# Designs tried in a protein design chat: VHH binders against Deoxyribodipyrimidine photo-lyase (PHR). Part 2

Target 1, 134 residues: Deoxyribodipyrimidine photo-lyase (PHR), of Oryza sativa subsp. japonica (Rice) (q6f6a2r38to171)
Amino acid sequence: GPVVYWMLRDQRLADNWALLHAAGLAAASASPLAVAFALFPRPFLLSARRRQLGFLLRGLRRLAADAAARHLPFFLFTGGPAEIPALVRRLGASTLVADFSPLRPVREALDAVVGDLRREAPGVAVHQVDAHNV

## First folded at step 23 (VHH)

Design ff6 (from ee6 with D30T Y50H R54E S100D S102L)
Fold by ESMFold2, fold request of step 26:
Formats: structure tokens, C-alpha cells, sequence
Structure ff6 (fold): chain B 134 residues (1-134), chain A 117 residues (1-117)
């Protein structure tokens, strides 16, 4: 089944260790690869300065355009990280690869997504990649 | 800079049909149509998402209008059937307007639709 890379920390397609790992898994199983980003819900979004949020969205548009040029599906979710398990199920994914992040809201979202997958899609392998602690 | 170019507007008799098109110069996540009738404020008509092609319609157009999207061509369509005089408006293509506090939305110049009795 497809490999989904959930982009959390390294928001780029080049020099991205977690993405390279996900691509390796996909190639090894002759499976497709997809990239997903989920915007965190308010109030987390509302606590950021407008300038910082503008950079994020413009960056995500560039990432999506780069992904399209590489024929790499890119999914943006505005309903938050809770949409990641639904993507995994809809694609019939076999593997979810996620960045490690020290930020508490991101860690809590990771835990919730992993918990959901363990309950509703227990056959899905979850890999958390820490480029600084391999 | 993202640009949106509408086409397909014109004069049509009530009960008739028109198809609007909007071509984007680059990638967009959400695209949709808004309209502004004479003396009225701009109002939402329909939208479609990039991920799953989910569509949403204003109550006033449900069952008569169909929005669709060709991601390969970066083109948005609005098929308007059973047109009524109240559909007379300038129709605007828009993208990514859900980020109003970020001012990252883009809007076309509009295409005029006039429905005659």
C-alpha cells in the first residue's frame, strides 16, 4: 500500500531525511508515495503573527508546486492533524512516516494520530524519524 | 504573483445556460466563485477543494449550478443552468480566501453575466 509522509518539521522536498526514508520504503515495496501537511487548528494558528502565517502558506504553495513537478501527490488539510488518519485509510496506506518535533502541540497531535491508527488501522506501520537522533 | 482570469460571461435568456471558466497562473488549494449583483454585496456561489474535489454551494444556486475543476489545467468551471434574472451579476473567481487574516487570497477581475427576461 502507499506510504504517506506527514510533513511536520522539515517543510521542504530537498535534503529532507524523513522524506528520503519514506521514499525508500515506497520504492522497496513498489508502492506510491504521498506527502501531507495539516494546519494546526485555532487557537494555535491565532497565536502566530500574521507575517509568520503568511510565510507558511506561501511556502506550502511552493512545496505543492514542487511536488506536482515531481509527480508527487501533496495534500493540505485545513481541518487539522485529525484528518491524517482519514487520509491514511482513504489511500489504503501501509505506512505513515512522520517527522519528530519537540513542540508540545505537535507531539500531542502525533500521539493522537498514532492512537487513532492503532485503534482503526492497526496494520499500518508508523515510523517517526528524528534526523538528529537516528 | 497568482493571477486568475475568468471567461464565459455574457447575455442569456432566463432558463438558459452558461459555462464560466477561470484559469489560475499557479497552484491553488481552494477555488470558487463569488458574485456581486447590482446594488448588492459580493456573495459566495460555490467552491471546490483540491484534495478530494469536495463541492459546496450557496442555497440559491443548489441544483442549478455545478462547479468543477481540472487540476492539470489549473482551471475552474461553473456550469450555470436554469438561469434566473436574480443570477445577473459580475462573477468573480477566487482562490484560497479562507485565509483572510493572512491576505493570501486571490481574485479575478470578474466576468459579467446578464440574464434577460
Amino acid sequence: as target 1 above (134 residues)
Amino acid sequence: QLQLVESGGGLVQAGGSLRLSCTASGFTFTMGWFRQGPGKEREFVASISHNWGETYYADSVKGRFTISRDNAKNTLYLQMNSLKSEDTAVYYCASDWGFDDLEEDSWGKGTRVTVSS
Scores: ipSAE 0.130, ipTM 0.500, lowest interface PAE 4.5, mean pLDDT 81
Fold by ESMFold2, fold request of step 26:
Structure ff6 (fold): chain B 134 residues (1-134), chain A 117 residues (1-117)
Amino acid sequence: as target 1 above (134 residues)
Amino acid sequence: QLQLVESGGGLVQAGGSLRLSCTASGFTFTMGWFRQGPGKEREFVASISHNWGETYYADSVKGRFTISRDNAKNTLYLQMNSLKSEDTAVYYCASDWGFDDLEEDSWGKGTRVTVSS
């Protein structure tokens, strides 16, 4: 099945070691690759300044355009990380690759997503990779 | 920043058809049409999402209007059939308005549609 890269930290297609790892897994199994980004829920977003959030969305639009130019499917979710397991199931993905993040709310969201997948799609492999370090 | 330019508005008789276009200067996730009739507030008409291409319509236009997009051209279309006088409005193209507290929605300047009886 497809490999899904869940972009959590570094919002770029170049020099992204987690994306490179996901692409390698997809190539090794002759499977498609997709990239997903999920905006965090409203309470987390309200703790960030609106200018920073505005730059994030503008950057995500550019990222999506770059992905489209490379024929790389890109998914953006506004309902938060909880939408990632549904994407994995809808695509029939075999692998989820996620960035490592030291931020506690991000780690908790990742743990929840992994927990959901262990219950509802136990055959899906989950890999954590630091986007800056391989 | 992101520019949305509408075209295709004009005068049309009731029962007639018209096609609106909106070209975006860059990538958008959700695009749609809103309209503002004389003395009324701006109201939702139709939208189409990026992820799955899902379409949504206001009840007043469902079955008569069809929204579509051409991602290669960054262009949104609204095919309006069986037009009624109450469809008279300025039609605005919009993008990415569903991001709650983010100020990243974009709006065109509008194109006028007048439906004569």
Scores: ipSAE 0.109, ipTM 0.487, lowest interface PAE 4.9, mean pLDDT 81
Fold by OpenDDE, fold request of step 26:
Structure ff6 (fold): chain B 134 residues (1-134), chain A 117 residues (1-117)
Amino acid sequence: as target 1 above (134 residues)
Amino acid sequence: QLQLVESGGGLVQAGGSLRLSCTASGFTFTMGWFRQGPGKEREFVASISHNWGETYYADSVKGRFTISRDNAKNTLYLQMNSLKSEDTAVYYCASDWGFDDLEEDSWGKGTRVTVSS
């Protein structure tokens, strides 16, 4: 099945080691690669300044454009990280690749998603990779 | 700030067809059409997602209207068939209203559709 890269830290495709890792896995299994990004629900987003949120949105738009240019399916979830397991199941993904984040809420979300997959989709491999350095 | 520009509105006879277009100045995740008739509140017409290609329609337009988009051109379309007098309204293009926590929704200035009996 497809490989899903869940982007948690950097909103970029270039020089992204987690993406390269995911791409390698996809190529090895002759499977498609998809990129996913999830916005955190309230109140996490509300804690940020409006300008910061604007930068985030613009970054996401650029990310989506870059993904399109590279013919990579890109999925943005506004309902939060809890939507990631559903994507994995819907695509019949064989592997979820996620990078690390220094933010505690992001780490907790990652753990929750991993826990969900272990229970509901035990056949899915989960790889945690540092996007800055593998 | 994202800019949306609608076109294609005009006068059409009942039972006729019309095709609206909306061009965005940049990338959008979700696009949709809303309309505001005389003396009425603005109401949802149709939407289409970028990620899934899912479409949603108001009950009043199901089976008659078709929403589509060209992501490469950042353009949204609304094919309106079997038009009724009740469809008379200013039609607005909208984008990314699901990002209400991030920034204000983006709206076009609207294009007027008038359906005559």
Scores: ipSAE 0.037, ipTM 0.423, lowest interface PAE 2.7, mean pLDDT 86
Fold by OpenDDE, look of step 23:
Structure ff6 (fold): chain B 134 residues (1-134), chain A 117 residues (1-117)
Amino acid sequence: as target 1 above (134 residues)
Amino acid sequence: QLQLVESGGGLVQAGGSLRLSCTASGFTFTMGWFRQGPGKEREFVASISHNWGETYYADSVKGRFTISRDNAKNTLYLQMNSLKSEDTAVYYCASDWGFDDLEEDSWGKGTRVTVSS
């Protein structure tokens, strides 16, 4: 099945070790690669200013454009990380790759997603890659 | 900057049908239609998500209008059936307005739909 890269930290495709890892896995299994990004709901973004959220959105649009240019399916979830397991299952993904984030809420979200997959999709492999400090 | 261009508006008799299109200059996450009738406030008509094609409709258009999109063409559609006089409005294409704290949304210039009795 496809490989899903869940982008948790760096909103870039270039020089992204987690993405490279995911791409390698996809290539090895002759499977499609997809990129996913989830917008965390409030109160995570409660302190963010409107301009900051605008910058975030513009960044995501650029990211989406880059993904399209590389023929990478890109999924943005505005409902939060809880939508990631559903994506994995709907795509019939064999592997979820996630990068590392030092932020506690992000780590908690990752743990929740992993927990869900372990229960509902135990055959899905989960890889965590430190895209920043590799 | 993202640009939206609507088309397909025109004059139609009540009970008739019309199909609107909106072409985006780039990638959008959520797309939708709004409308503003004479002397009325802008109101939501329909929306569709990029990921799953999840659709939402205003109660006033449910069962009559159908929103769809072609992601490969970055094009949004609104099939309007059983049109009523109260559907007369300028119809606007919008993108990514669901971000509550976003400073600005992307909107088209609108296409006029006139339903005559």
Scores: ipSAE 0.030, ipTM 0.381, lowest interface PAE 3.1, mean pLDDT 86
Fold by ESMFold2, fold request of step 26:
Structure ff6 (fold): chain B 134 residues (1-134), chain A 117 residues (1-117)
Amino acid sequence: as target 1 above (134 residues)
Amino acid sequence: QLQLVESGGGLVQAGGSLRLSCTASGFTFTMGWFRQGPGKEREFVASISHNWGETYYADSVKGRFTISRDNAKNTLYLQMNSLKSEDTAVYYCASDWGFDDLEEDSWGKGTRVTVSS
């Protein structure tokens, strides 16, 4: 089934270790690859600096355009990380690859998503990879 | 930076139909239509997402209006049927709204729809 890369931090398609890992898994199983990004809930967004949020949204538009140029499906969710398990199930994905992040709110969201998948889609392999790994 | 250009507005009699179009100059995640009637506040009409083409409609237009998009052409459509006098408004195309104070949303200049009795 398809491999889904859940982009949590490193918002680019080049020099992204986690994306390279996901692409490798997809190639090895002759399966499609898709990229997903989920925006955190509104209270979290309101606590961020306005310039930082503007940079994020402009970066996501550039990323989506780059993905389209490479014929790489890209999904953006504004309802938060809880939408990732539904994507995995709707695509019939066999694998979810997620970025590692040291940030506590991101780690907690990832744990919740993985927990949901273990309950509702136990056959899905979950790989956590550091996009900045050197 | 992103430009949205509407077309298709005009004068139509009640019960008639119009089709609005909006072309975006680049990629958008969510597109939709808003309208502002005479002496009224701007209100949401309909939206469609990039992901699954998921659509949402204001209650006042459900069953009469159909939103669609052609992602290859960056074009949004609104098919308006069974038009009523209450649908008279300037219709605005919008993208990626909902992040107040970020200036990342984009709006067209609007196209006028007038529904006569």
Scores: ipSAE 0.030, ipTM 0.415, lowest interface PAE 6.1, mean pLDDT 80
Fold by OpenDDE, fold request of step 26:
Structure ff6 (fold): chain B 134 residues (1-134), chain A 117 residues (1-117)
Amino acid sequence: as target 1 above (134 residues)
Amino acid sequence: QLQLVESGGGLVQAGGSLRLSCTASGFTFTMGWFRQGPGKEREFVASISHNWGETYYADSVKGRFTISRDNAKNTLYLQMNSLKSEDTAVYYCASDWGFDDLEEDSWGKGTRVTVSS
């Protein structure tokens, strides 16, 4: 099945080691690659500074454009990380690749998603990769 | 860079209805409508968030105008009912105004709405 890269930290495709890892897995299994990004709930985003929100917005716009240019399916979820397991199951994905984030809410969301997959889709492999270093 | 294209403007009689549309070329957090009447400054009309659907309206249009979005189509709508002569203006679509680190706010070229008495 397809490989899903869930982007948690940097909103970029270039020089992204987690993406390269996911792409390698997809190529090795002759499977499609998809990229996913999830917006966090209102309280998390509203607590951010205007500069941070502006940076996020610009990053997402660029990410969507880069994904389109590379013909990579891109899924943007506005309901939060809880939508990721459903995507994995809907696509029949064999592997979920996620990068690391220093933010505690993001790490907790990742743990919750992994827990869900372990229960509901035990056949799905989960890889955690640092997007900044191999 | 993000492009916004408005449509749906025209001539309508007082008490009539009109529906404006705005198509965005990419992702936005917030979209909204502004308007500029003859001899007046540009003023806020309505806004809607992408992920939460939170809406805001100017007092002058509350109960008459409804803003909505189709995120799948990247399209913003403004349903205008019970139109008044004072609603005559060029209506502009905008996205993500007031955010830092954006080189500039994104605005459409505007669509003209004329309400005749």
Scores: ipSAE 0.113, ipTM 0.521, lowest interface PAE 2.1, mean pLDDT 87

## First folded at step 25 (VHH)

Design gg4
Fold by ESMFold2, fold request of step 26:
Structure gg4 (fold): chain B 134 residues (1-134), chain A 118 residues (1-118)
Amino acid sequence: as target 1 above (134 residues)
Amino acid sequence: QLQLVESGGGLVQAGGSLRLSCTASGFTFNMGWFRQGPGKEREFVASISYNWGETYYADSVKGRFTISRDNAKNTLYLQMNSLKSEDTAVYYCAADFGFSGDSEEDHWGKGTRVTVSS
């Protein structure tokens, strides 16, 4: 089944160790690779400055364009991290690779996604990788 | 900055058809059409999602309008059939809308006018 990389910390395709790890898993199992990013819910976004939101969206457009040029499926969810389990199920993914992040909202979202997968798709492997570390 | 340019508006008889185009200057996620009729608020017409290319339509245009997208040309289309006088409006192309509670981050074209005569 496909490998899904859930991009949580680094918004880049180059020099991203978590993405390289996910690509390695996909290659080893002769499976497709996809990348997903989920925007956090509006209460979290409402605490951010408007310029920071604009910068995020510009970065995501660049990222998606780069992914398209490489024929790498890139998914963007506006309904928040809770949409990641649905993507995993829709693709029939066998593996979810997620960035590690020290930020509490991100850690809590990851825990919720993992909990959902344990209940609804227990055969899916979950790997946490720090995108900055080798 | 991302630019959206609409074209294809004009005067058309009721029951007729028009095809609107919107070309983006760069990559976009979702895209859609909105319209503003005389004395009315801007309203949603149709959209295409980014992830799966899912299409959504306002009830007033379902079955008559078809939205489509050519990613290679960065161009959004709206095929409008069986036009009614109620469809008279300025039609606006939008991109990357609804991602934030702050609508100031949405991208809009300047609009193209559609007038439907009886």
Scores: ipSAE 0.454, ipTM 0.728, lowest interface PAE 1.9, mean pLDDT 85
Fold by OpenDDE, fold request of step 26:
Structure gg4 (fold): chain B 134 residues (1-134), chain A 118 residues (1-118)
Amino acid sequence: as target 1 above (134 residues)
Amino acid sequence: QLQLVESGGGLVQAGGSLRLSCTASGFTFNMGWFRQGPGKEREFVASISYNWGETYYADSVKGRFTISRDNAKNTLYLQMNSLKSEDTAVYYCAADFGFSGDSEEDHWGKGTRVTVSS
């Protein structure tokens, strides 16, 4: 099945080691690659000021546009990380790749997603890539 | 800087059809149509999701209206069939809505007027 890269920290396509890792896995298994980004609801990321959120969304627009230009499916979820397992299952993904974030709420969200997949989709491999400590 | 421009509005007889278009100046996520009739509040008509292209319709237009998009052209369409006088309204195109109430990234067109005569 497809490989899903859950973009948690590095909001870029270039020089993204987690993405490169995911791409390598996808290529090795001749499977599609997809990128997923989830907006964290309040009071975490979406607790930002209007201007800050605007910057984030504009960045995501550009990111998604770049992904499209590369024919790389890009999924955006506004409901938070809880939507990631559903994406994995809907795509029939074989692997979830997530980059590491030092932020505690993000780590907790990742753990929750991993826990969900272990229960609901035990066959899905989960790779955590620390792109900033390689 | 994202701009939305609607077109295709006009006068049609009840039972007739009309096709609206909305051209975006750049990349958009979700897109949708809203309308505001005389003396009424702006209401949801139809939307198409970014992730899956899933379509949603107001109950009042289900079975009659069809929303679609051409990503290559950054264009959104609304095929309106079996038009009723109640469909008379200014139709607005919207993009990247629903992210957050605090978002400045909701974009709206200026609207195109649809008039359905009895």
Scores: ipSAE 0.751, ipTM 0.860, lowest interface PAE 0.7, mean pLDDT 91
Fold by ESMFold2, fold request of step 26:
Structure gg4 (fold): chain B 134 residues (1-134), chain A 118 residues (1-118)
Amino acid sequence: as target 1 above (134 residues)
Amino acid sequence: QLQLVESGGGLVQAGGSLRLSCTASGFTFNMGWFRQGPGKEREFVASISYNWGETYYADSVKGRFTISRDNAKNTLYLQMNSLKSEDTAVYYCAADFGFSGDSEEDHWGKGTRVTVSS
């Protein structure tokens, strides 16, 4: 099935080790690759400055446009990380590749997503990649 | 910065049709139409999602209005059929709305006026 790369930290398509890993898995199994980004819930973002949110959105538009130019499916979820398992199930993905992040809210979101997948799609392999150590 | 330009508004007799257009200056995620009648708050009309192109409509326009987009032209459309007097409003195009929970990062056009006569 498809390989989904859940972009958590390295918000770029070039020189992204986790994306490269996911692309390698997809190629090895002759499977499609897709990229997903999920905005964190509003309570997490309440402390963020307005211009920081503006920078994020502008970057995501550029990223999505670049993905479209490469014919790489890119998904953006505004309802938070809890939408990632539904994407995995809807695509029939065989693998989820996620960035490593030291931030507690991100680690907790990853744990929740893994828990959901164990319950609802137990055959999905989950790979966590630390792009800053590769 | 992202710019949204609406067109296609005008005067139409009740029961008639209009097609609104909104051209974006660059890539957008979700897009939609809102409207504001005289003395009323701006209200949702229709939207199209980014991920799957799913369409959503306010109950008052279901079956009469159709939203669509042409991504190659960065253009959003609203086909408005069977127009009623209560459809009279300024119609606003919006893009990338609802992300922050505060609408400051939302992008809006200047609006196009639709007037439906009896």
Scores: ipSAE 0.456, ipTM 0.721, lowest interface PAE 1.9, mean pLDDT 85
Fold by OpenDDE, last read:
Structure gg4 (fold): chain B 134 residues (1-134), chain A 118 residues (1-118)
Amino acid sequence: as target 1 above (134 residues)
Amino acid sequence: QLQLVESGGGLVQAGGSLRLSCTASGFTFNMGWFRQGPGKEREFVASISYNWGETYYADSVKGRFTISRDNAKNTLYLQMNSLKSEDTAVYYCAADFGFSGDSEEDHWGKGTRVTVSS
């Protein structure tokens, strides 16, 4: 099945080690690659001011446009990380790749998603990539 | 910075058809159509989701209106068939709505007027 890269920190396609890792896995298994980004609901993570959210969204538009230009499927979820397991299941993904974030709420969300997959989709491989310590 | 420009509005007789277009100046995620009739509040008409292209319609237009988009052209369409007098309104294109509870982050066009005569 497809490989899903859950983008948690590095909002870029170039020089993204987690994405490169995911791409390598996808290529090795001759499977499609997809990128997913989830907006964290307030007050879980996006407790930032309105202006900061605007900045984030503008960046996501650019990112998604870049993905489209590269024919790389990009999924955006506004309901939070809880939507990631559903994406994995809907795509029949074989692997979830996530980059590391130093933010505690993000780590907790990742743990929750991993826990969900371990229970509901035990066949899905989960890779956590620390792109900043490579 | 993102701009939405609607077109295709006009005068049409009841039972007729119109096709509205909305051209975005750049990439958009979710897109939709809203309308505001005389003396009425702005109401939802139709939307198309980004991830899966799922379409949603107001009950009042279901079966008559069809929303679609051409990503290559950054253009949203609304095919309006079997038009009724109650469809008379200014139709607005919207993009990337619902990302936050703050409507100020929504992007709107200036609207195109649709008038349906009996």
Scores: ipSAE 0.743, ipTM 0.855, lowest interface PAE 0.7, mean pLDDT 91
Fold by ESMFold2, look of step 25:
Structure gg4 (fold): chain B 134 residues (1-134), chain A 118 residues (1-118)
Amino acid sequence: as target 1 above (134 residues)
Amino acid sequence: QLQLVESGGGLVQAGGSLRLSCTASGFTFNMGWFRQGPGKEREFVASISYNWGETYYADSVKGRFTISRDNAKNTLYLQMNSLKSEDTAVYYCAADFGFSGDSEEDHWGKGTRVTVSS
């Protein structure tokens, strides 16, 4: 089944080691690759300054356009990280590759996503890549 | 800047149907409908995702309203069936909402009025 790369901190398609790893897994198994980004809920974002949030959202629109130009399926979710397991199940994905982030809310979200997958889709392999420490 | 224009509001009898439209001037990640009744706060009605066109509904409208979008026309629709007096409100089209805690990144139309008579 497809490989899903869950983009967390490295919001670019070029020079992204976690994405390259996910692409390698997909190629090795002759499987499709998709990229997903999930925005965190408003409570997490309440402290963010308006200009910083505007920059993030405009960057994500550019990223979506770049992915379309590369014919790379890109999924942007506004319902938070809980949408990642739903994507994995709906695509019948065999593998989830998760980027690394040191931020506590992101680590907690990853734990919740992995827990959901272990309960609802136990056959899915989960790989966490720390591209910034490699 | 992204512009959202609603249409299709009007006066309709209880039990009747009405179809709202919203035309966007460009690409949107999500789209949805909110409404504000007399003396009430604005409330969520329905949304449709960029991915696969998945739909979400407030409990009060589930089974009666259907949201859809036509990407070729950049148009969002709300088919409202089995209308009740409680559905009377100004209906607002929204796009790219829920991305931030700052409402300036949310895009809103000016609204279209729906009145449901007994």
Scores: ipSAE 0.012, ipTM 0.251, lowest interface PAE 8.6, mean pLDDT 78
Fold by OpenDDE, look of step 25:
Structure gg4 (fold): chain B 134 residues (1-134), chain A 118 residues (1-118)
Amino acid sequence: as target 1 above (134 residues)
Amino acid sequence: QLQLVESGGGLVQAGGSLRLSCTASGFTFNMGWFRQGPGKEREFVASISYNWGETYYADSVKGRFTISRDNAKNTLYLQMNSLKSEDTAVYYCAADFGFSGDSEEDHWGKGTRVTVSS
């Protein structure tokens, strides 16, 4: 099945070690690669400054356009990380790759998603890549 | 910086059809149509999702309106059939809405007027 890269921190396609890792896995298994980004719901977004949110959205627009140019499926979820397991299941993904974020809410969300997959999709491999320590 | 430009509005008789278009100046995620009738608040009409292209419609337009988009042209469409006087409104194109629940980051067109006469 496809490989899904859940982008948690690095909003870029170039020089993204987690993405490169995911791409390698996809290539090795002759499977498609997809990128997913989830906007955290309240109160996380509400705690962010408006300018910061604007910057984030503009970055995501550029990222999505770049992905499209590379024919790389890009999924943006506004319902939060809870939509990631559903994406994995809907795509029949064999692997979920996630990068690392120092933010506590993000870490907790990652743990929750991993826990969900362990219960509901035990056949899905989960890889965590710390791009900043590579 | 993203701009939305609606077109296709006009005067049409009840039971008639009209096709609206919205051209975006660049890449967009979610896109949709809203409308504001005389003395009414702006209301949702239809949307098309970014991820899977799912379509959603207000109950008042289901079965009559069809939303579609051409990503290659950055254009959104609204095919309106079996128009009623109640459909009279200024129709607004919207993009990238629903991210934060705050309209500040949403993008809106200036609107195109649709008038349905009985």
Scores: ipSAE 0.336, ipTM 0.670, lowest interface PAE 1.5, mean pLDDT 89
Fold by OpenDDE, fold request of step 26:
Structure gg4 (fold): chain B 134 residues (1-134), chain A 118 residues (1-118)
Amino acid sequence: as target 1 above (134 residues)
Amino acid sequence: QLQLVESGGGLVQAGGSLRLSCTASGFTFNMGWFRQGPGKEREFVASISYNWGETYYADSVKGRFTISRDNAKNTLYLQMNSLKSEDTAVYYCAADFGFSGDSEEDHWGKGTRVTVSS
């Protein structure tokens, strides 16, 4: 099945070690690669300020456009990380790759997603990649 | 910076058909159509989701209107069949309106007028 890269921290396609890792896995298994981004609900990662949200969204548009130009499926979820397991299952993904974030809410969200997958999709491999330790 | 431009509006007889287009100047996520009739508030007509292309319609247009999208052309369409007088309105194209109610990144076109005569 496809490899899903859950983009948590590095909002870029270039110079993204987690993405490269995911791409390597996908290539090794001759499987498609997809990128997923989830907007965290306020107030944890999304600022209450309109301008900050606007900045984020503009960045995401560019990111998604770049992905499209590379024929790389890009999924955007406004409901938060809780939507990631459903994506994994819907795609029949074999692997979920997530980059590392030092933020507690992100870690908790990742743990919740992993917990869900362990229960509902035990065959899915989960990789956590820390680009800062590479 | 993102601009939406609607086209295809006009005068049509009841029972007739019309096809609206909305061209975006750049990448968009969710897109949809809204309309504002005379003396009425702006109302939802149809939308298409970004991830899966799921379509949603107002009850008043279900079975008559079809929303579609050509991502390669950054163009949104609204095929309107079996038009009724109550469909008379200015139709607005919208993009990325589902992110947040207080986001400045919601984009709207200037609208195209559709008039259905009996």
Scores: ipSAE 0.740, ipTM 0.855, lowest interface PAE 0.7, mean pLDDT 91

